Miniprotein binders against p81326. Designs and how they scored, part 24

Target 1, 226 residues: p81326
Amino acid sequence: MLHFGGFIMEINHISKILEKEREEYIRNKVEEYLKQGFSKDDAVNKANQSWRTYIGHRIQDVIYNLLKKFLKDSGLKVTTDKALNNRNLPEELDKVKRLIAINYGEYLFLPDADVIVYKVENNDIKIIAIISVKNSFRERRFETTYWKLKLKESPVTSHIKVFLATPDKDNEISYKCPNGKPKKMRIILEYELDGIYFLKEDFEETEKAKHFGKIVEDIIEISKKL
Short names: E, the ipSAE of ESMFold2; O, the ipSAE of OpenDDE; V2, 0.75 times the mean of E and O plus 0.25 times the DockQ between their complexes.

## First folded at step 3 (miniprotein)

Design Ba43
Fold by ESMFold2-Fast, scan of step 3:
Structure Ba43 (fold): chain B 226 residues (1-226), chain A 83 residues (1-83)
Amino acid sequence: as target 1 above (226 residues)
Amino acid sequence: SDLEKRAEELIKFAEYLIRLAEELLEEGRPELAIEWLKIAVKILQEALELARKNNLDELAERIEKLIERAKELIERAEKIKES
């Protein structure tokens, strides 16, 4: 499969580039802060804080652009939560927004949907998948599962696949039972979500926990059933 | 054709990566630029094989020129890195 072979190679290289980008970014920022008169410890802390903001946007943009390029040949469209948060939405995106919105009585709220994949058939829009991109989990570890469970409650949204994409640099969810002890976060996320896609090589692969390189093939397969 | 569309999409993505690498060079990040350029070369080589196999001569020529440009940028980045 030439289509997906190329995509997988791209993802593997991008993962390594993001790692190298982190090292260069931190090194440069530490040097900048030291020049400003901060202590070594403060410079390192400030550089790490700056990186967390930078990489969050960087990974989301990379994933969006990759999916847009590789899904186009299959007639699938990709958008972002930033696009849907625009006040003057095109008709097509307005429909996408309405099809993923969750009802809370008098109010409608969007799920945590960093990247959204959909298709258009006979002027009807069908949402294929929502992808949440997380660098780390910490205190917000089950936010994505909350949105998945809410989407399941409505016949309008119950078919939508909810995926998590993560480099998981801190090995927070890479393995189910590291050192013989069950990792609650990994187990719950895998159980509740439709898939976890890792932007790294070292992780415990299962039917639902895969390398990010497999996401294009999976999304295309899902779209054929809708 | 669908096959020509596929080759064109690969070319567009490679062009994006080359542009990204040029920006990184301007920002003083040659090591990162080299990594993106290497990916662009691989994508273009896949597109070139596809174009040649299907006798898309004009497209193949465009791809060859992009590969040459990417390789020139790698040489420039390597020199900047050495400095």
Scores: ipSAE 0.000, ipTM 0.166, lowest interface PAE 15.8, mean pLDDT 78

Design Ba44
Fold by ESMFold2-Fast, scan of step 3:
Structure Ba44 (fold): chain B 226 residues (1-226), chain A 83 residues (1-83)
Amino acid sequence: as target 1 above (226 residues)
Amino acid sequence: SDLEKRAEELIKFAEYLIRLAEELLEEGRPELAIEWLKIAVLILQEALELARKNNLDELAERIEKLIERAKELIERAEKIKES
């Protein structure tokens, strides 16, 4: 049996570590840029930009390892798009890659699938979900939505759940305008995606927008219906 | 050609968004319909630039008609929103 209480504890611990890591990283980078002759405001802006790049990779790795750890006892397997780009793919991963690929005539492309959850039953592979990990929404706001819409067009991929996972520390999609209305980007992402999972405590939860701690139970429940 | 395939890919995505917006209008959700239609227009403008740059006149005309359709739907949705 999987201990979901243990998963929640791990998520809370990691959230606190990432927050401390941010504070230390920003402090060190601001000092570094000040030594290079940048103004205080420019140093802060550059440090924040550097953090966005750093944390993007860090959060993807964290999410992959957490899901791998907590889904294994439920018969579910986890991989990454990085692993699928290996030149010497094991047969199992080659099958995963083929089942998630989207057809563009004579070409096949992988969606933006940072983390992929699948199951193996009687040597057959079923893709359960893909998780797109975003720490910033500045320039490629609807990329995850595009891939969701493309996956829906094919009977091979239409069952695959598409989730967004984000710390959203800058309140880019958890922010509400003074009138209480969600931002356009939040409305669109929540409408089209199968779920949004926040790696933060302070946001308004909905049926589709949940704390990241609920993702394991949701994925297991979905896998039972496939 | 690969270029024509790229343009057709963009057109298909935009057509999907236009259809989605039409369904949203039928459901009484003009605000969401407008957002999807604006995205469709942007995608079609990218496809149009690609077609024009490569002298694909027939494809460009088809894309221009889709942009016109999307803009008409935006105007209709904005009137519904006001009501």
Scores: ipSAE 0.000, ipTM 0.106, lowest interface PAE 18.7, mean pLDDT 77

Design Ba45
Fold by ESMFold2-Fast, scan of step 3:
Structure Ba45 (fold): chain B 226 residues (1-226), chain A 83 residues (1-83)
Amino acid sequence: as target 1 above (226 residues)
Amino acid sequence: SDLEKRAEELIKFAEYLIDLAEELLEEGRPELAIEWLKIAVRILQEALELARKNNLDELAERIEKLIERAKELIERAEKIKES
């Protein structure tokens, strides 16, 4: 392994680091629900559901702050779809929102863009990439793919790179399978998206499926070509 | 150089982890803070070895100071945990 292999492995440990937080969170939530009169089984199920929501937001927040800090020196700016859904937007963010929105006749909708990377040149804004952060693929497996396909339809948005970032703890798409047929979900996501970045060590690396530690360098390289 | 740029990226990430750990300490979560700080120390030690092998003295000094800061925070977190 190259000298920086350890660094990449440390980034890929984000989900493992947060597992200790999970144990503490679940314990506290179970106790809370038991005090409210729920049965042990109900309390455990409710605590696990609460954790899934909590950890999803936590991973997204970590990725947002990491990208914001690392990309700032390259003249790149980072925002979130949550920020863009604020009713009173600064002019710059209002322009970002308009440039990333997808047209449905009389209506404009934002893609599923947990993190948005853009640059400002001479008061002109260029969207570089959107990153969807997924902790699980149970409910909306191809939502990110749908938004990628919609963005490709317009000259205004067709240049925008669409990335997926995920710890994929349950190995839903990050399996190592050199001699077998890959899972349908992995094949479709990798084919349609511009990249998948894993927050874990074990997966089948390809040109588009990489360790999360490579995302900053990739985004900077893309921005130079726009 | 590409090497200096890479080392700088490692330093920035380690600084982010140290800041995260300080926030966790303020929230009363020393055990979790210690885990992030240990990651920061390992990253910084890799960056330090890289800087030393390439005679980047100023960068090595900066990294050494960050390692000491992270270790001090670990000691502080351990004391809070005991309480």
Scores: ipSAE 0.005, ipTM 0.277, lowest interface PAE 10.3, mean pLDDT 78

Design Ba46
Fold by ESMFold2-Fast, scan of step 3:
Structure Ba46 (fold): chain B 226 residues (1-226), chain A 83 residues (1-83)
Amino acid sequence: as target 1 above (226 residues)
Amino acid sequence: SDLEKRAEELIYFAEYLIRLAEELLEEGRPELAIEWLKIAVRILQEALELARKNNLDELAERIEKLIERAKELIERAEKIKES
């Protein structure tokens, strides 16, 4: 038999394992909430809410660790918005934070930067890309596009690439309507963002919408131009 | 080479999955650990074919040791599951 896609095919298989993990996680959380005195309906609802948070962190962790190691040999560094919220920041991370923070008058806020890729060259820090990791688009579907548009407004941040990484298990942005047209949400996200990387096999690839396995090569190419 | 880089990428991903499986075993979830380890073995087997086809003997030996480790962890997880 032919070995097709390798890494990409295994990412699709990972989706099935996460589904089995979901079943066990929900069962255990329902039992835990029942022991705390919640009703069966409340326990189930709370378990499902807990799972959404848990799975989001799991996928972010996987992506962070993969990018950190794959990009290290190319002289690229990886951090997270969570790391940048530490009170005792090293000088390098403090500079990274300053270079991506958006000004709202008296306040500075970080964009939706689950994973941040940067390089240090001639004692100067250059932000290469910000990656937003999304598992669901039900309520916060255009949050990443808002941050992209805000970053474009400043000459300091306008060069920063903004990527979306998603399993899109519910086919919210990888699905094509029967007439062959993408959904409005997919059209808007692809238009405004610099790229969408899918952690799944079943989608139509475009210049901007690619398998997650291509993200390392793309980031390295972008860094060479900066 | 590009082929060596590809093999290293596969090895790194498999190593990550092996670490995840070890954590799952510590958490008392052998069934999930086995599923992740099976994926790691498939990825390592692909990397091994790439290494052997390109006569990368040292890399092939390293991959073979990782496959052996993953299979040992599967066997350990199966025993935990039985008990």
Scores: ipSAE 0.013, ipTM 0.340, lowest interface PAE 8.5, mean pLDDT 79

Design Ba47
Fold by OpenDDE base, second read of step 4:
Structure Ba47 (fold): chain B 226 residues (1-226), chain A 83 residues (1-83)
Amino acid sequence: as target 1 above (226 residues)
Amino acid sequence: SDLEKRAEELIKFAEYIIRLAEEFLEEGRPELAIEWLKIAVRILQEALELARKNNLDELAERIEKLIERAKELIERAEKIKES
């Protein structure tokens, strides 16, 4: 157990290294888009968009694989919304999909769920947590909050914990009141979500805002109460 | 294709993790290296499944070579840990 804690702390390095790759990645993508006939401005914009997507996927993949590894010994399972988008699902994943669905009257839709943690007991599936992974908050800042609120509206889903995991590179939500000014986004996200987990060291820690290294322990504890 | 692009992203990420693990080995931290390498193998296995499903044989071969490299580094790290 002790060895796993140290490893999870090293995840902070991922954010630092991704920043080093950015300049080269952007340069290469700009050149690629220029060769495709785009204007310089369009090429830069497309390169930046491509970078955001690229980093987002990488961080999500790391978090997914870490959680899958560290939760395995506790008998907990991990999947993703992407895995649930298949037409032909195994019975277990089909049940998971149904248990996270949000009712909109005539329609059921899935919340954004980068990572889904669940357990199987006596052939019954219990959803434990949904983790949203965000590298930056430039777009859809309160989307995770929306899904949390929607999940609370049903007794079927109200127990599901919703967590946010982020390196918060731009320090958008790292502190509640930097320089005496309240950060609206941090305050709202911390209030509405069940937890925020930072992939960095420099942040204001609270009961709900913790280092990512605590997420495994918190999920296991929640799983025991369900 | 979008799938090929995704597989390439996974490969690049795994290659990066492998390099990070090599740095940990050089720093005398074999346990951390092993953990990162295991993550790299898992990422590469996902990429391999994607490549195979889409009949991307050249990409699959490239991924298999990276998996082999990662496994060799794990064995090396385990030997260092026992020493």
Scores: ipSAE 0.017, ipTM 0.410, lowest interface PAE 5.3, mean pLDDT 87
Fold by ESMFold2-Fast, scan of step 3:
Structure Ba47 (fold): chain B 226 residues (1-226), chain A 83 residues (1-83)
Amino acid sequence: as target 1 above (226 residues)
Amino acid sequence: SDLEKRAEELIKFAEYIIRLAEEFLEEGRPELAIEWLKIAVRILQEALELARKNNLDELAERIEKLIERAKELIERAEKIKES
């Protein structure tokens, strides 16, 4: 099972690339805003906001492709909520969509699931996990927990694991003993979700809060129990 | 086949990374381009091994061409980095 080491190597390499890019980007943007007359604090805040916009969906796209690559060896399949919203779905993806949809009386909606992991055995589909990829928690901090709580309400979806993956470069939900007290947001997210996976080295590790390098082996172990 | 689909998915991922690296080169960031291209080469080498083991000659040739392109981009980026 060499692919676990391979996944960890790729994630570590990518994390270093993103950190180097972020440091250069923030430095340049801070200088730019200072020249425009903004205060030091405002320049830093604006630079961080600019970085979040700049990085966009790149982290999400890279994570999706890495998970797809490394989970294939274990017979697991990966898709996205964006793919499931296509009008013309292959039969397999149409079945995935139906198995993850949430009931609101007369209406069905998909959760916000950036990455969806499932398996196919004897033409039967089993959803294993959904992963929400967040590079900021300012506007949509509890959306992942909302979808987790809704999925728990149905016997069809209650088994689905809901994970959060994040670099958390602004330290919005990560903290390090003895450096910090858990923030309310971190406490709630960790309590409600099945796991939080950090794309960074400096955070307070718990049973549910792990390095992103652990996610492939965790998903494979979960899939063996289904 | 499932193996061909897997190889195509690896190629698609590598092509995404190569496009990203080309953007970094256009923006004058060769060091970032080089690091991403190293990842693309590793992905393509895995896809190439998969194609060769399954006698997918046309696919293997296409992957080899992509590896050559990625390596040429690394050489170009190294030269830009020097200047």
Scores: ipSAE 0.587, ipTM 0.854, lowest interface PAE 1.5, mean pLDDT 86

Design Ba48
Fold by ESMFold2-Fast, scan of step 3:
Order: structure tokens, then sequence, then C-alpha cells
Structure Ba48 (fold): chain B 226 residues (1-226), chain A 83 residues (1-83)
């Protein structure tokens, strides 16, 4: 499979670039915070938090463009929640927005959908999947599961697959039971979500927890059933 | 045409990566710039293949110039890296 091989190659290259930049960034930020008088533990924590803020949008943008490129050949379209919040919304994107929006009484909100995959057949829109890109799970651990559970409540949105994509460099959800002790976050995320895709090589693989290189193939397979 | 739109989307992605690489060069980080430019060149080469296969000569010329630009930036970054 030349097509999927190309995607895997690009993801591996990008992951290496981001890992190198992360190591340099964190080293420099730790030194900066130490000079400001923070303890080593505080400096490391602050540096990691700073990295997540710094790189978050870049990883999301690159992933969006790669998915758009590789899914286009299968007739699938890709957009973002940011695009759907635009004031001048084309008819097609307005329909996408209506098909994923969730009602909160007098308010209508979009789920946390960094990447949205859909298809168009005879001017009808079918939402395939929503992908949340997370660099860290420190204090918003179950945000993606919250949106999955809300989408499941409506017959309009219950079919939509909700995926999490993450480098998980802190090993917060890479393993279910390291040293025999269960990790609540990994167990809950894998149970509630339709899949977890890792932007790293070392993790506990299951039917729902896979390398990010598998996501294009999986989404195409799902789209054939809709 | 659909092929022209696909090629334009690849060009936009590559232009984003070239801009990103230029930012890294301005920040004095040529090694990271080179890696992003390598991805941009691969994307542009795919776009060029599409344009040539469909006899879109003007689009092919535009893509060839972008590939030349990206390669010139790689050479510039290599020289900065060696300094």
Amino acid sequence: as target 1 above (226 residues)
Amino acid sequence: SDLEKRAEELIKFAEYLIRLAEEYLEEGRPELAIEWLKIAVRILQEALELARKNNLDELAERIEKLIERAKELIERAEKIKES
C-alpha cells in the first residue's frame, strides 16, 4: 500500500522533527526558569506546560493538512471547528456545523473537534469522525470523552466516531496497567472513545489504541459503511 | 477541475511549510527548517506529477519554481548550519 506508506512516512518524519524541537525547547525553558529562582521540579513542570501551549496549534495544523491530503483521494473532506466558527460560512460548512452542534438550552456549541472528517453524497453531508489532538492530559483529562458522550445522546450524531490523537510524551495514557496498577485515564478514554491514535512508537497497542499511521485506513473503512 | 483543485491544495500546504521553515531560519534554527522544507519538496513533487500527467503546463511551471525556491532555502539553511 503505497498510499498508506506515504502517510506513515510523513507522520514519522514530522514526529521526529517535533521530538527534536521539544527536547531543545524544554532544555532552554528549564534553564530560564531556574535562573528566575524556581525549583528544578517547578522549572520542569512550567517548561512542559509552556511547550504544550507553544506547539499545540502547529501540530494540529500539520495533522489537519496531512489528513486532508491523504483522505482526499478517497473522496473524503476535512475541516476544523475553527473554520466552522467563521462568520462567513459556505453552505456546505454550515450544514457540517448543524450536523455536529450540541444543544445546551438556549445555546448551541460545537464539540472540541480539532479535525472533522465528512463526505458529500448528492448534496447530503455525512459526518464520519471527529479527531481531538491532545498534547497533555494534566487538567482536562476527559474533555474528549465528554464530547463523545454528548454526541451519543442524539440520533443525528450518535454514529460519529470520536478519536483522540496524542504524542503522550509524559506516558499519561500509553499503558493500561504499568507495574500491575491500572491507569484510570487510559482505561476510561479507551472504553468511551472510538479510538486512541499515538504519535509515538512505545505504547500498549489494542484494537482501539493504535499508531497514528493507521488513522487514514480506519477512517476510509468507516466511511464505506455510511 | 478536481485535479487542479487537488494540486492547489497541495501547493497551499507546501507554502505553509515553506513559511514555517522561513520562521525557523529567522529564529536561527536551520536544522528544523531543513526538515520542514524536505516535506514541502515531497508534497510539491507530488503536485508536479499531477500537473504534468494532466498537461497543466502553467501550473507545472509554478510548482517547479516553488520546488526551486524550497531547495534554495535548504541550501541556505545548510550553510547557516555549517557556520
Scores: ipSAE 0.557, ipTM 0.847, lowest interface PAE 1.8, mean pLDDT 87

Design Ba49
Fold by ESMFold2-Fast, scan of step 3:
Structure Ba49 (fold): chain B 226 residues (1-226), chain A 83 residues (1-83)
Amino acid sequence: as target 1 above (226 residues)
Amino acid sequence: SDLEKRAEEIIKFAEYLIRLAEEMLEEGRPELAIEWLKIAVRILQEALELARKNNLDELAERIEKLIERAKELIERAEKIKES
């Protein structure tokens, strides 16, 4: 059954390209470390550590560019937390930054918002969603959940949707235990967040845990209600 | 129509993948460029089949040109990879 809308699901195959990129990255980094005089084992370990840092940024960049491309025709704008941490912000981005900032008494902090979707209507800015991009859940696995709960506490930010996007290559949150029960982390993340989007093909969809290809249509639908 | 709207979305996505592949070629990464281009060709071929089934000749021509461009880039990337 061929559906035009089904082709957007092809974005799930980004995980295959990232795996190819991993092979090339590791090979090049191993050569670099060997040239610096490290042993083969040390070079491989350092290359793998370097990859873990690099892949997070790479996935974020792919998601940013994809959302920017597909949301433009719906009048939606996309930015990143890196852009918002720029020293000299344009007025529009300064407003975006202030509208997602969380109050801690005398201090304001930005949530872990790798990608931010917003719209401008009659010169007023409305934040639609923030997307946290995670390649690994071994460290700070509930950071996205923490930021969701903090955003819900303020009337300024409580409407903002908080999504997680992940290839989940190690099946840390897309796997079901032998008894059919999801892992505790998956249960908590799905319950607290507004959605989880997987950059992989093989998992069981729920109403909130979906193939990444659905994120564009979901964001557009949310924006129409704001 | 809904079909034409969805076809336009597929075309935009394929164009994005082609641009990403061009960036990979500029960075000296032809293997990655080929992977992105293969995805573009696959989704465009499926869209082409649907356009032809519905006798949407103008849309089919647009898709065919984009497939040709993607295949030309794959051939170029394969040559770069071998050199």
Scores: ipSAE 0.000, ipTM 0.220, lowest interface PAE 14.8, mean pLDDT 78

Design Ba5
Fold by ESMFold2-Fast, scan of step 3:
Structure Ba5 (fold): chain B 226 residues (1-226), chain A 83 residues (1-83)
Amino acid sequence: as target 1 above (226 residues)
Amino acid sequence: SDLEKRAEELIKFAEYLIRLAEELLEEGRPELAIEWLKIAVRLLQLALELARKNNLDELAERIEKLIERAKELIERAEKIKES
């Protein structure tokens, strides 16, 4: 990736560009909530929640479109859990949905699969990877891990790689303690998941925790082994 | 052909960023649009250099037009930002 590596690194800073306007967005939302009668502390909290939802959707869209564009020539297809929740599904997407849905007795639920990568060979569908996109870890820190563990329980889904993609702006899982040890949350997520891809420069790479620019090559390599 | 495929991938992503910037301009977010367009221009400039070094004249012309479009959108966004 000699010629494209530097530009992929620029893409890893996409979340920083979106965050540059965070201050104005939050200021405007705080004002809006104050006008609705919320206290200053509640208004600030709600504005921060609103921003996290907004930027989370933007990062999901960027990741989806990036993967769709870069994986197309490798014969890999990309979809989203939003697409799979449409009432009228094409046969191919209906098969994708069936291959990742988890059975809870009378109910079927999709995992936290913001982006899904699959391939079609001889009219058979093979799911390669599920990517969960998280901008923050406050309330649902282990949701992705829960879905990974559920997918492992079935021979149909146990091969599916589960990745986390995150800017980790607040250094919740990219931070190291002064002694060099990662935080508990980082240790658990890295242990249970198949990989973590950071949309930022300032972190130490490991075998499983990598710059987002490496995700395309990793997915292609995994698909060749399936 | 391998170089052409990589250049095409850069072009496709740059086109996505240009569309994203157009949406941001409609949402009244010119500063953010400018940042995305700057990335698109950098990606297109890399693709252009690869196309020119390999004498891919038609591809180079297409890339040059996309760079021009992105720069025009930056100028538009800067004017909106000032208003």
Scores: ipSAE 0.000, ipTM 0.266, lowest interface PAE 11.4, mean pLDDT 78

Design Ba6 (at its last look DockQ between E and O 0.03; V2 from the best seeds 0.00; counts 0 for: pae E 6.2 > 1.5, placed apart)
Fold by OpenDDE base, second read of step 4:
Structure Ba6 (fold): chain B 226 residues (1-226), chain A 83 residues (1-83)
Amino acid sequence: as target 1 above (226 residues)
Amino acid sequence: SDLEKRAEELIKFAEYLIRLAEELLEEGRPELAIEWLKIAVRWLQEALELARKNNLDELAERIEKLIERAKELIERAEKIKES
């Protein structure tokens, strides 16, 4: 148990390590886009957007693989929304997909679900949690909250916990009231979501806002109550 | 192909873990470095199986080199731990 806790704490280094590559990545992408005939300004903008996508995917992949590893011994399974986008799904994943779908009348749509944790018990699938991974909150600040609220509207999905995992690089939600001023985004996200898990040490801890190292234990505990 | 893309994702992740392990070694944390490297090796092995099944020989060779590097770092970390 102790070895797993220490291991997960090292996730704090992920953002730091990835950021070391930023300057080189941007330079190379700018050069690539210039060769494609874009203006300097367009090339820089495209390179920055490419970086955001790149780093976001890398963090998501790390979190997915860590959760998959640490939850395996508890009998819990992990998948992603990307894995569910296939036309031909195995029966198990097809069931998972159906159990997270949100009803819009004539249509069913999936929430943004970077990581999905579920269990199989007696051939029945129970969805335990959805984890949204956000590197920064520059775009779609309350998207995860929207999906939580939508999942809550149905008895089929209302039990699904929705967590946010973030390094919060820009300190947008690390503190509730820095300098006595309320951070609207932190307050709303903490209120609406089931938990926020930080991939860093410098944050205001609360009952719902924890270090990412606690997410495995919390998920296992939730799974026992379902 | 989807399998090639998956293999590349595993490779990129493993390369990240290798770099993380190198930093941990520099910080004097060989035990933790070994744990990350063992995970990297497992993912690289999965990627290698995918590459071999799809006759992606160049990719397989690249993966094998990364596995070798990770194993060398494990040996180095074990020596530091015993020291």
Scores: ipSAE 0.067, ipTM 0.484, lowest interface PAE 4.0, mean pLDDT 87
Fold by ESMFold2-Fast, scan of step 3:
Structure Ba6 (fold): chain B 226 residues (1-226), chain A 83 residues (1-83)
Amino acid sequence: as target 1 above (226 residues)
Amino acid sequence: SDLEKRAEELIKFAEYLIRLAEELLEEGRPELAIEWLKIAVRWLQEALELARKNNLDELAERIEKLIERAKELIERAEKIKES
């Protein structure tokens, strides 16, 4: 029996650090913009834009390394779409790239797959899941659903689970009290994707929308059925 | 070996967190640096355990130096926080 307490402890600690960092960063940036003569509303908007640039790929990097560590004991391997774009690929990663790439006539493109989970059994590679990591939903809100629908079209990739991981600090797709109808974006993402994992505490869980602390257990269960 | 490879992966992330903490110290955010360094030390301690279990003395020495570096940065951050 596998125990997930270590993973849950790590993600809870990291989530609190990121929450504190965001609050302090935005507070300081709002103060700076106000001193420059911007209105309160403009200062807040500019601070939020600055935070998105500042945090960059840090959440993706953290999630990648956490999943890599905690899935290793279950024989699962983790890579990134960035790693698959390297010219000098090991044979194993070259096979992973081939199994996940989508054909557009003369062109092959990788899906929006910030993190890729796979296994190797009897020299055969099976892709288990891809995880898209989003800090905000300002622009490319449905890009992850587009890639899910494209992967579903091929017998090679149709089994691959597509997950979204997000802090959703602006409550764009999560809510503390789910007594009302969800926003259109939440409805579409939850319907089309295989799951949404939140790096926050204050929301109601559903069958497909869960705390990020559950992702390791869920991925291991999926891998056993393949 | 798979165990040595596992230790190297733990070290890579710890090194990433140490660099992040150094950047946070330069930005005047010692309390955040301390928290990331605590995670780095935890991962390095796990890597050290793996290296020692497999009698990888050279790797163990490298990890011990990284732990010392991380602890020095925590002390530096604590002093900055106090001032």
Scores: ipSAE 0.753, ipTM 0.909, lowest interface PAE 0.9, mean pLDDT 87
Fold by ESMFold2, look of step 5:
Structure Ba6 (fold): chain B 226 residues (1-226), chain A 83 residues (1-83)
Amino acid sequence: as target 1 above (226 residues)
Amino acid sequence: SDLEKRAEELIKFAEYLIRLAEELLEEGRPELAIEWLKIAVRWLQEALELARKNNLDELAERIEKLIERAKELIERAEKIKES
């Protein structure tokens, strides 16, 4: 049997493999932006931003597949925001969607959940956790905390754990007080969220900030308490 | 088109995962190879939907062949795992 920790070592390897394709991706995107009339410097900046978004989607797919595989034997199921936005939802997924939706008066919207973990018990569904996958914190950096706060406002969703998973290759949130100065983004994210899981080795580990290799055990322990 | 470029990038990453899985099979790690191949199939299915939505029949045929190849590798990996 493959244990989750061994598969996590391969995730680090896959990240390096995906980075080998970065140069060609960036080159193609720079050409595209130059054709749109952007300066060279602006085109390069926009191309790098595009890459960070693109690779984030690939990491999300990896995380989804791994969690689905390694949580199955504990009676836990996994879905995604993409699956929940499908026009033809099975009854089970329709219930999952309704259980995480946020009410804005006449409108009902899903939080930016990315990956959702739930269990089915006697045809009842209990949402355990949502995982937001962020490759970069240059844009929408506190969106995950907003959704945590909104979920806490209702007794129906207040139990849902909200996690952040990130490679954080630019070290934007890797350390709480680098050089003795507090980093607002890391401190707020760690304070408000239920956990931050890093897809790398170089970060400041705390009770809430851990290597991604611990997420399966954490989710299983939480599910036993719910 | 933008959608065709997105499909081509998904194909490129999926082909990389297929090559990685082949290496893992040679190293006697079929369980890990299977999981990466499942991800490759997911990415190829996304690319296929993009190709079909934009009536890119030749691209769709190419993607379907890649999906078949990935699924054949999964079957071989499962056989090796059971040995």
Scores: ipSAE 0.028, ipTM 0.454, lowest interface PAE 6.2, mean pLDDT 83
ESMFold2 (binder alone), look of step 5: mean pLDDT 85; pTM 0.824
OpenDDE base, look of step 5: ipSAE 0.066; ipTM 0.469

